# Ledger of designs, part 44: VHH binders against Profilin-1 (pfn-1)

Target 1, 132 residues: Profilin-1 (pfn-1), of Caenorhabditis elegans (q9xw16)
Amino acid sequence: MSGWNAYIDTMTAAAPSIKRCAIVGAADGSVWARTEADNVFKASEEELKTFVALFNDVTQVPAKGADIEGVHYVVPRTEESLIFGKKENTGFFAVKTKSAVLIAVYEGPNEVAAQVRKAVESMQTYLNNAGY

## First folded at step 9 (VHH)

Design va26 (from va2 with F101E; framework vhh_4orz_3)
Fold by ESMFold2-Fast, scan of step 9:
Structure va26 (fold): chain B 132 residues (1-132), chain A 123 residues (1-123)
Amino acid sequence: as target 1 above (132 residues)
Amino acid sequence: EVQLVESGGGLVQAGGSLRLFCAASGFTFSDYSMAWLRQAPGKRREWVALISYAGDYDYADSVKDRFTISRDNAKNTVSLQMNSLKPEDTAIYFCAAETSEDWGDSTYEYDYWGQGTQVTVSS
């Protein structure tokens, strides 16, 4: 169990279309909290280490895409602290805070993506303000 | 005025090939990801292929190994090479454009759409 699971619960309550999500360390990709049980976030430690390193230079990401849970996503564009990807009716949003990276995988149309992005960005703001 | 104009559709026999083109104007093409979607009679619209502004790409499983998406930023075009066509590929094919700026900020998935081009594959 982790106190960080409360933040996972907050995000999934705000955007029920999040299928799996995690909060990981920005420096090493270590998992602080993730969705569990039937919707467990399945990314390996190696994959997460590679993923968080993408935030060192987000401008390189659209040329190569990003891999999460063994799934390759085309990354249409990036912002300095946001990477998002797309694959048919699935996608993800990942945002970097001072100490963490939040990753949310969702399924659904663009209306769903809008809710997920808002939930992730709200949590990013909250954690930055809390010093994380 | 923003325009996406598809061309290259037509009638072809099973096993044949077609190349679709999408000509873009009225926006900075090189800043946009480009997609191909299709809609067959009696089916929902489905995504076929996507290429980022920087060249990474992906395909729907149903067309993987048969279709190839490419872009030419100097000519403001995206193309879809369709090989080994099957009757199941019969559909209207749409070109669509999307930038990162409003991804997840609006209810529309793509910023711009073409009118579509008909592809008919006979058995």
Scores: ipSAE 0.419, ipTM 0.679, lowest interface PAE 1.8, mean pLDDT 86

Design va27 (from va2 with Y108W; framework vhh_4orz_3)
Fold by ESMFold2-Fast, scan of step 9:
Structure va27 (fold): chain B 132 residues (1-132), chain A 123 residues (1-123)
Amino acid sequence: as target 1 above (132 residues)
Amino acid sequence: EVQLVESGGGLVQAGGSLRLFCAASGFTFSDYSMAWLRQAPGKRREWVALISYAGDYDYADSVKDRFTISRDNAKNTVSLQMNSLKPEDTAIYFCAAETSFDWGDSTWEYDYWGQGTQVTVSS
């Protein structure tokens, strides 16, 4: 029931600069697991439904940007299953698997961004191999 | 030869306006995000505004609602309209370009930089 929380814990252990993260359903943005308490991921389900729909056509995203937790991020580039954004000292990486979207919000310089991207992409590979 | 050339800086009184221009050459401008950064005397360089290659934009909180970034891909120019200027806006303003292809790499930085244009706001 709470098995998805283990993947949140794995990502945050691999990249401690992840401030908040979530695993949500690719079809509807429903939350499967998220960081809680002092690191609670605060995006509404309506916002997440809008966000996961961006993966239907990532080529349109750099023109519009992306909103997470009420924060607008400029998205300078997308890949087929990767959206990333930046705003001042904060940023995010989001990746789509077969049935899920992983979202990680971080704060800090480029060295921590690289670590966060690696953690999120490693988890994407793991979940795809597991059939998710 | 890659060049970013800023212009439009100068001396202005508090509450006044300036428009900065950055003329780009030597690369495919329409593939690059463009940014304005500034550096005040004795301080670190800080980000001011960003516009993606596709036109989405954002601003630092300190300049939001006062500054407007825009780009003209036909002229290879990015501009920054600066309204309601304050003495705290006094800085050298730099134009910078990036493709973001290496975002998330620890060596990431803007691909190209201009030499800067001085903006001085008198009280």
Scores: ipSAE 0.343, ipTM 0.644, lowest interface PAE 2.4, mean pLDDT 85

Design va28 (from va2 with Y108F; framework vhh_4orz_3)
Fold by ESMFold2-Fast, scan of step 9:
Structure va28 (fold): chain B 132 residues (1-132), chain A 123 residues (1-123)
Amino acid sequence: as target 1 above (132 residues)
Amino acid sequence: EVQLVESGGGLVQAGGSLRLFCAASGFTFSDYSMAWLRQAPGKRREWVALISYAGDYDYADSVKDRFTISRDNAKNTVSLQMNSLKPEDTAIYFCAAETSFDWGDSTFEYDYWGQGTQVTVSS
């Protein structure tokens, strides 16, 4: 679905510090859209299936962390529909909507992390309102 | 009043070991991720190790397999065991706490900092 790639483009335009991102199915981790070419999001479907299952009980995530693209991230805190991870000057934000999970991997300091979170949460709100 | 107090630093010879302690007070320690950072003379601070409030941890490549971070929530303490020390490890070591409510920050940007403890590795 190339239509879903328009939402990827919207997020990366809103937060240029996003290095790679994807929109995946909340139930199975199937990829609906992802960044391409030089910024290819490289997570396997097996890894994504494991990742989206974390949203079934986010309270357990800080004890084990999360893996994206073969990289282990420490998860300092979760909220009901939000998981974020940190590894030095890189990190990710992942948010769950009714039927999707949005994942954005970024690089940079606090200022860019805040911008990335805002972009991802804005898209989460939009998709939830659209019934996704 | 929030306090982080480091201890355990000192002078050791290359190949030696030290254990650093950070005692926390004035906040709910078990809700915070804890980190160790260091600053060598004339250099910027660099991240060394991180441990989440629930115990998952990670290390900078420069100290991986030599340093071990741990925490004791009953004693409000985080520790850093430093083995196989090198002259390049000479630095002031800082304990830092990141609030569970102020997330999304770089691991270099923490809410609370200690005063630091000096580690000097000779020769």
Scores: ipSAE 0.292, ipTM 0.610, lowest interface PAE 2.6, mean pLDDT 84

Design va29 (from va2 with F101T Y108W; framework vhh_4orz_3)
Fold by ESMFold2-Fast, scan of step 9:
Structure va29 (fold): chain B 132 residues (1-132), chain A 123 residues (1-123)
Amino acid sequence: as target 1 above (132 residues)
Amino acid sequence: EVQLVESGGGLVQAGGSLRLFCAASGFTFSDYSMAWLRQAPGKRREWVALISYAGDYDYADSVKDRFTISRDNAKNTVSLQMNSLKPEDTAIYFCAAETSTDWGDSTWEYDYWGQGTQVTVSS
């Protein structure tokens, strides 16, 4: 558990605008690591299972949006292994690796989104290369 | 030529309603997410509502339950139904179009903008 927490720490250090994040299993949404305490990632087990299933057909996501931590996000578009959404002053980036899904929720204007996306995509590359 | 043309603005009393329209031409409307933003006197532009190319939508908290965004792909239009208007809703309302191809870039902005339509709500 603590080993996976190091990856959470790496992402949040790289992009301070990330408020909450998690690494979950791609097959079932099981939590491997998440931010805790004052920055607790609040998604339920059922919500995460539903969320990771969105990667089975990302083309359907813009029609329905995505729910994270009970918050509905409009998803303007998707890429094969990337779902991102926006809601007023918050947003998220989620990327799929071979066996995991990384979810980062951030707060701030669109200008901070580039740093968050880069942090999440860098970790996606690292985990894919490590066999995850 | 790409154009977004807003209409439907005007002067209305507090508690009244207005419906804004945005007519789009020169691009494949059905591939774009459409947004409404507004700029009040002396303030920055703020996001009001968004509708994806596939029909999902959301609203800023300040207008939630009062405004409704919709689109008609056959007519290349997006509309904003504004109910229970308040003096604080006084602003120039802009229609914007976005494909998200460069979303997350530090220079990111909407691909296309209209020129705006004035909405004035009197007390």
Scores: ipSAE 0.307, ipTM 0.611, lowest interface PAE 2.6, mean pLDDT 85

Design va3 (from va1 with Y99S; framework vhh_4orz_3)
Fold by ESMFold2-Fast, scan of step 9:
Structure va3 (fold): chain B 132 residues (1-132), chain A 123 residues (1-123)
Amino acid sequence: as target 1 above (132 residues)
Amino acid sequence: EVQLVESGGGLVQAGGSLRLFCAASGFTFSDYSMAWLRQAPGKRREWVALISYAGDYDYADSVKDRFTISRDNAKNTVSLQMNSLKPEDTAIYFCAAESSFDWGDSTYEYDYWGQGTQVTVSS
């Protein structure tokens, strides 16, 4: 979808270390937009449905971690609308809005992770203000 | 004061096993994620294993299926069971406690570190 793809482009421009990302429905994990081609976000419908359900009770997530694109990430901490995971030099940030979940997978060290978090949280604020 | 003290290192033959322990004091252990990192002679420090405060864990590909990380919150310890040891596992092994993940910290940047324990695997 062209409209939602513009938000993907905005996030990746703000944080070039984002390797793959997606915007999915908060209720069912349905894909609204994702990176494609050389940066294709490969998560299955079933995996995304499971992933967005984690936001129903984020306090349980550090005990079990999170799976994205068949990769298991340890989740050391969560906030009410934020799940953060790490695996070696890769990681992700996922934030929930009223209607959507934004997922960004990145590669790199601490400085890169902070930039990705800022980009994802900025988009979360924008979409919440837009009623999404 | 805050301390992390490693033990259990030593000399072992290839194919053998060792169990490393890290005893923590001076902070609320049960609120911290714990990691093991290692540094081989002349090489960079590398991450080996991580266990969250809630018990989920992960391993570097080089040690997956051979090493097991666990924690005991009642005793303020984290342990690393190392099986099927190889000469390439020879390194100083460090225990580390979680850094701030609120800012997007990497698992390699920790609040507290131990002094390390030497593991030597002979062929």
Scores: ipSAE 0.368, ipTM 0.642, lowest interface PAE 2.1, mean pLDDT 85

Design va30 (from va2 with F101D Y108W; framework vhh_4orz_3)
Fold by ESMFold2-Fast, scan of step 9:
Structure va30 (fold): chain B 132 residues (1-132), chain A 123 residues (1-123)
Amino acid sequence: as target 1 above (132 residues)
Amino acid sequence: EVQLVESGGGLVQAGGSLRLFCAASGFTFSDYSMAWLRQAPGKRREWVALISYAGDYDYADSVKDRFTISRDNAKNTVSLQMNSLKPEDTAIYFCAAETSDDWGDSTWEYDYWGQGTQVTVSS
């Protein structure tokens, strides 16, 4: 009954620069789906629980940054339902829906960041409209 | 008029130190993330250090533990303290500003750039 991996596939097809991606529960950071094999998303349960809690008060995040897969990212700005981070040739976008948090880690120059953001926000809109 | 003006570059021996400054004017400095990038002879420009408007910071692995970025919002300056300099650090160092509000619906670029300051590390 799973099927959540189909949404991972949709995001990575829309933005090929997404290297690793996950859909996790907004309340607890439990993994619903993630990229696997050569592109396995390597965040621990504890790290994800800490990460999704950042959405409880995004205004605190730019002062301390965010950690994904043991990598620290500077967070230049947040919105109520969006956190993004930057690090050299890598970055991430994370968006919150009613029930889920989508996390996409990308690799490449800044030129690909806009495409990744668009893919993640499109999926956020779709899932919110679907009741998630 | 928007300006970023770098200073503090020069010639030093390997193992020495330099402190670079970037004076910003013409925009609301405290709303911008500030970065240092460098371009070595015959190479592409590379990122060195980043500091957010709120003070979190990060460094390229090649300079981590040797360089320190800091900012002074009251003086509209960002600084880069460079210790244990190596010949490989020889480059033109550029200051750049990126708005913390930039979501980018297209290619992400730094909003403002300085002209650079030359750092030469001799063996």
Scores: ipSAE 0.363, ipTM 0.651, lowest interface PAE 2.1, mean pLDDT 84

Design va31 (from va2 with S100D; framework vhh_4orz_3)
Fold by ESMFold2-Fast, scan of step 9:
Structure va31 (fold): chain B 132 residues (1-132), chain A 123 residues (1-123)
Amino acid sequence: as target 1 above (132 residues)
Amino acid sequence: EVQLVESGGGLVQAGGSLRLFCAASGFTFSDYSMAWLRQAPGKRREWVALISYAGDYDYADSVKDRFTISRDNAKNTVSLQMNSLKPEDTAIYFCAAETDFDWGDSTYEYDYWGQGTQVTVSS
């Protein structure tokens, strides 16, 4: 996925507090695109397969949390097609579209987290409208 | 009218144990995540432990394997069991709730109440 890297670039430009992110297949967690270089998204195939399966029933997630890049996050609440977690000064937002899951790991206080959420939800809307 | 009251602090020798309690009132305790934070003299506050309303939990690396967070929703209480205490654990300990979280528009956030409870670990 070279074409999908453009969407990674769009999200990171919209919210500079995104440290790492990826677009993965909703059915299997296969990586379509991810951040590279100093901000490479390092989640394993097994971890991503487990992660995307959380969207099969988001109501169960706060009881077990979520693991991204070998880091465990407590998930305080979920929404339809949205899982987010917090760990000290880091966190993530993950949203499901028809065919994909967008995952963004960020660093910073609550104010920057709100911008990250907006960037991820904006891309979710775009991809859903494009039939993904 | 959210209120959190910490207790259980005291003086203990290195290697000892203490159990802290936080009694909550004024909100539906079972719907909120709870955290413990601490502040040593001259230092910034740091997060220590976190527990979701559904029971998942996490710890700061500095206390991992030594501290255990738990909650009792029937008693509106959060507890922190502290084992193998070190002089570096000396601090005022605060509990915090996710009381201002607005589901759908906010991320996880804390609000601090009470005076905290002092923990002093002698060498």
Scores: ipSAE 0.375, ipTM 0.671, lowest interface PAE 1.9, mean pLDDT 83

Design va32 (from va2 with S100E; framework vhh_4orz_3)
Fold by ESMFold2-Fast, scan of step 9:
Order: structure tokens, then C-alpha cells, then sequence
Structure va32 (fold): chain B 132 residues (1-132), chain A 123 residues (1-123)
């Protein structure tokens, strides 16, 4: 728990516009670490299982969107290991590594979205290189 | 050349309806998500509705249940059906296309913008 929490802290320090984030298992959506207290990431286990399964075929996601924390996001496009969504002034970026999915929910305009994407993709690269 | 042309704006009484159209040309329309935004006099541009290239959609809370976005990929058009119009809906309405590049850059959320169509709702 504490080991994975360090990666949550690294991402939120790199992009302060991240409101909530989590690292979950790619196979089952089990939570490895998440933001806590007033910034608790509140996705249910069932929702996370559904969400990580989207990475099995990302090309289908823009037709249906994605749900995180009970909020529906339009997914404008996807990449092989990247799903991102948009809802008014909020959005998320989710990236898949070998063993994990990193999810970051942010609030703000396109300027902060770019910073959040960079933070999440940097962590994705780091974890893949570390064997996760 | 890339071109987005809005139409369908006009003067309408409160409680009335208008349908806006955006005709797109010069790019592969079916690969882009499309949005409607509006700008009232002296105010910042406000997002109204979004539709993905594959048809999923969402709305700003201020227009939810009153406006409907749709697209026709065969005709390269996106439409906004506006019902139960209020004076506070008075604005220039723009259509815009999102691209992959824009989401990773801090410049603009939308690569292509139209010139807008004026909607005026009288009390």
C-alpha cells in the first residue's frame, strides 16, 4: 500500500490539477493505491472491472464512452494504451502498463489537461521500465 | 482547405426552438469529435455539447434536457436542436472539431473552428 502510494504522490506533485487518481490492476481493476481523505477516488470495484476491460479493445470505447466514479465521460479518441475522457471542465486520462492501469481525474481547461497527460504518460513509462 | 460553416441561427421568442447546422469540408469528418460552443456578448466562450466520431455525446448542465446534438457522417454535418430557448441562450454559436494533436498540447482544445451563427432569444 505505502509503496504504491509514493507513485500517487509523484503524479499529483507533477500535475496539481489532478483531483483524484488511482493505480489499479490491469487484469481485474483491484485498487493498488488511490488518493485519500478529501480527494478519495470513489470508483466501485464493479465499475473498475468494467473500466480496465475497455483496454481489451480500445477502438470500441469512443462509441460508448467510459464511466468513472459514476460519471459518464465522452471519449473523443483512444490510443493503444491510452483512454481519455471529457466532460465540460473535467476529464480523465487512463493508461495501461504491463500489469496496471493508472487513472487520473482532473478539473480545468485544456492547458491543465496537457500537464495531466504528461504526468500520467511519464509514470506509465517508468512503471513499464520497472517491470509493472 | 478546412472549412466549418454554421447555419440556422436567428431571432426567436423565449420558449421557441431553433436547429443549428454545421457543414464540414476539407478533412476526414468521420475521424473527429465535434462540439458546439457559444459566446455571449462580453463573456468567455462556453462549451455546450460534444459528440464523438462514433456517436457518444454529452451536454453542459445549463442546456441539458433542452438541447440535442447529432451528426451525419455521410453528409459531413453536425446539428444542434435547441428547444425551450431562454434569453440567456443568446450568443454566437460555434462548431469545432477536436484532433489528437490538440489534446496533448496547451494551445487549443479544438483544431478547427467555424465563424459562428447568431442566436437571439427575445423575452
Amino acid sequence: as target 1 above (132 residues)
Amino acid sequence: EVQLVESGGGLVQAGGSLRLFCAASGFTFSDYSMAWLRQAPGKRREWVALISYAGDYDYADSVKDRFTISRDNAKNTVSLQMNSLKPEDTAIYFCAAETEFDWGDSTYEYDYWGQGTQVTVSS
Scores: ipSAE 0.312, ipTM 0.638, lowest interface PAE 2.6, mean pLDDT 83

Design va33 (from va2 with S100P; framework vhh_4orz_3)
Fold by ESMFold2-Fast, scan of step 9:
Structure va33 (fold): chain B 132 residues (1-132), chain A 123 residues (1-123)
Amino acid sequence: as target 1 above (132 residues)
Amino acid sequence: EVQLVESGGGLVQAGGSLRLFCAASGFTFSDYSMAWLRQAPGKRREWVALISYAGDYDYADSVKDRFTISRDNAKNTVSLQMNSLKPEDTAIYFCAAETPFDWGDSTYEYDYWGQGTQVTVSS
């Protein structure tokens, strides 16, 4: 098994409201690790390739939104390495590192979302410092 | 200085249409996502529609295919076209502006709220 699953475990432990989570390659959307079993992250290879390409020009994303696991999210704004969205009681945060994109899908109110964002950004910082 | 002023509410028969308007002032309208929410008597506020500053939009399942949200950045307005109205659409409708700060950084969902406009659907 890939050691990358340890990072999935770290993020979900830090923010239990993460329902599904993945670490994918920034260049092609290839899955390095994801949640499994009852919480399987089920985005297709084609969807992930499309999603990671959004980071090539984040300024276009609020005009088109983002699709994750067949669910369309309105993206209210973007930061250089952060895309996030919300649909009713669900949402996601996705961050880009040098070679990876971290995606976390959560359920719950804004208080829960804040914990998810912190967990994902903390891991982004760690991986960037580790050269990933 | 920040103001959101809703208009267009009223009494309408089931199956009818209404168009709501929200006029915004006191902030850079084109930088903010805008939302419509509603509150029926005795119920919590319910999100109805959302439009990003760049025009992507989404709707609550209960209003999808019946309501259309749009914005005009040159006029600082957001609009909600409501078709095929049902008695269960009866509510006070609110215009709200979302700040980037509200997304994952606080418990506040919207930074600016309008006063609301009453929509009553009969029959």
Scores: ipSAE 0.443, ipTM 0.703, lowest interface PAE 1.6, mean pLDDT 84

Design va34 (from va2 with D102E; framework vhh_4orz_3)
Fold by ESMFold2-Fast, scan of step 9:
Structure va34 (fold): chain B 132 residues (1-132), chain A 123 residues (1-123)
Amino acid sequence: as target 1 above (132 residues)
Amino acid sequence: EVQLVESGGGLVQAGGSLRLFCAASGFTFSDYSMAWLRQAPGKRREWVALISYAGDYDYADSVKDRFTISRDNAKNTVSLQMNSLKPEDTAIYFCAAETSFEWGDSTYEYDYWGQGTQVTVSS
């Protein structure tokens, strides 16, 4: 219940295929919390600012893809508050709430992607209900 | 009724080139990401290349710099140009279409598959 790192722990416990994740400010990409130590989320402040700006018009994202941690991901589809990217055996899900963007990078085949999306969407719902 | 029909496979010597085509019908092609996957005898199916409905693309490391994926939305076709072919590229090549990103199940799998086209690379 304490700090934002508790929500990171909740997501990674719910979907063990998440290798790195972060909760960042929707307006500026400022990091509120992220995975640390062996699973540190390594996106720069500049990269995150660029990334959160993609939510201003998600329909343009599939034409250019998205970059996270210096890795380029093809974006096969977007939804109103969701971007997902894919690169061989890895991928990410990112969702926007009122004030935050949640980003989860996972490793594994398409079968594990469903668990990762559910974990991220559950947290999105929780944060929206909490006013974030 | 959906159809994906691959063509362009055949026998080629190592170092040679082939161009595969996938003709799509029965769905709104321009809304779908298209992928090429391959399966060698006795091995699991592996992903080769992906192109989004809007044209961004990526390749498996094993084929990077040798293969090129492209699409023609006016003709409902995706193509794979294969250069510098190696015996290890011998496989049945499948075309697949994907928008199976479903809210309830959150699945990320291919919606439609072709029957495949055989590529054989001899030493």
Scores: ipSAE 0.390, ipTM 0.677, lowest interface PAE 2.1, mean pLDDT 84

Design va35 (from va2 with D102P; framework vhh_4orz_3)
Fold by ESMFold2-Fast, scan of step 9:
Structure va35 (fold): chain B 132 residues (1-132), chain A 123 residues (1-123)
Amino acid sequence: as target 1 above (132 residues)
Amino acid sequence: EVQLVESGGGLVQAGGSLRLFCAASGFTFSDYSMAWLRQAPGKRREWVALISYAGDYDYADSVKDRFTISRDNAKNTVSLQMNSLKPEDTAIYFCAAETSFPWGDSTYEYDYWGQGTQVTVSS
C-alpha cells in the first residue's frame, strides 16, 4: 500500500476519461503507483525505463514516437516537461517533475484530451510544489 | 494565405488504387504533423493516417496495410497511397495540419484543414 495511490485517485477523479495512469520514477521508470484491477496500467519495467529516458532529450521524440503498454504513439509535439502522444481517438499525456513522471492514457474525443492535460499538469504542479 | 489543397480523388473500381496529394502553403510545413481524415455519407469524420513533422507515422486499423502516408518537406506535400480500395473507403478525404496540443476549454486536433477531395469506390 503506498500513499502515491491517492494521487492516482485524484487524477482519475479529475479527468474520468483517463483509462489508465501511473506515477513512475524519473530516473529509472520504477512504478510508484498505477491504476489497478479493471484499469491496470500494463507497461513493462523495460518499457518504462525507455519511456522516462525520453525526457533526457524530448527533441528526439517526434522522429521516433513513444511506446506505452506495447502500443506505438505518434508524438506530434513535445515541451521540455511534456510529451503528448496520439493514436486514433486514444492518446496520452506524460509530464515530468523533479523526481517523477506522470503518465495518463485516455480514450475519447478531443474535448477529453484537453481535460486530461489539465488534470496531469495540475498534478505536476502539486508534486513539484511538494518537492517531488 | 494558409491553404491545404487536396487532389487525386475520383471514381475507381473495388480493388483499384488512387494516390491523394495535399499541397500546403502559407505556413512552415516542416513544423507540422500532417493527417488524412475521411467522412463517408451519414458517418462521423474519422482519422485515417498521421505523419509527424519528423516522419513517424501511424494508420487507422481499417486502412493499415492498404494505405501509405508520406511527406516531402522540400515540396510542402503530403501524400496518401491507397491500394486495394473497397466500397467502404468511399468518402470525402481531408488533409489537415497540426502543431498544437489540446488545451483550454476547446480542443483543436488540427490547426488547418483542406476542403476535401471525393473518393468513390464502386463494387
Scores: ipSAE 0.356, ipTM 0.656, lowest interface PAE 2.3, mean pLDDT 85

Design va36 (from va2 with D102T T107V; framework vhh_4orz_3)
Fold by ESMFold2-Fast, scan of step 9:
Structure va36 (fold): chain B 132 residues (1-132), chain A 123 residues (1-123)
Amino acid sequence: as target 1 above (132 residues)
Amino acid sequence: EVQLVESGGGLVQAGGSLRLFCAASGFTFSDYSMAWLRQAPGKRREWVALISYAGDYDYADSVKDRFTISRDNAKNTVSLQMNSLKPEDTAIYFCAAETSFTWGDSVYEYDYWGQGTQVTVSS
């Protein structure tokens, strides 16, 4: 879905430490766009369906964590439309908009996490304002 | 005010075991993720283990299957059971607490730190 890939390109340009990312449907986890080729986002349909369902009650997520691409992440805390996970110097940020969930997996030292979060939340604001 | 106090360190032979404890006071312990980090002489501080306020946990690859982190919210303690200790585990072990989840927050960014407890593993 090349139209939506432009948003992925925008996020990765804003935060180069994003290794893989995807934009998926909030209702079912269907992939609208994802990084491909050397940076393939590898989550299965079933995993994504399970993941987006976490936004139905984010307060339960810190007790069980979250799985993305077969990797388990500890989720230290959630906000209403934000789930983030940690695993050493690797992590993810996921945000929910009206119709979509943006997922960005990053790798690198701690100082890059803030830039990844900013990039994902900026895109969340943009898409919400665009009616998505 | 806020305090984290480590205990349980000491000298042990390779292959032995130690259990570290961290007693927390001055904050609502049950709202915080707790971590253990270590620092060997002349080296950077290294993350070892993390347990969320709700009980999910993870370990650094270097200690996986040898160390176990646990917490007791009724007693405001977090502990680290260390088995099959190696000389490479020799370090000062620090307890840390994290609740801030804003810009810049990461597994190594902590709101509160203990003073550390020395663990020495002889060959």
Scores: ipSAE 0.328, ipTM 0.622, lowest interface PAE 2.4, mean pLDDT 85

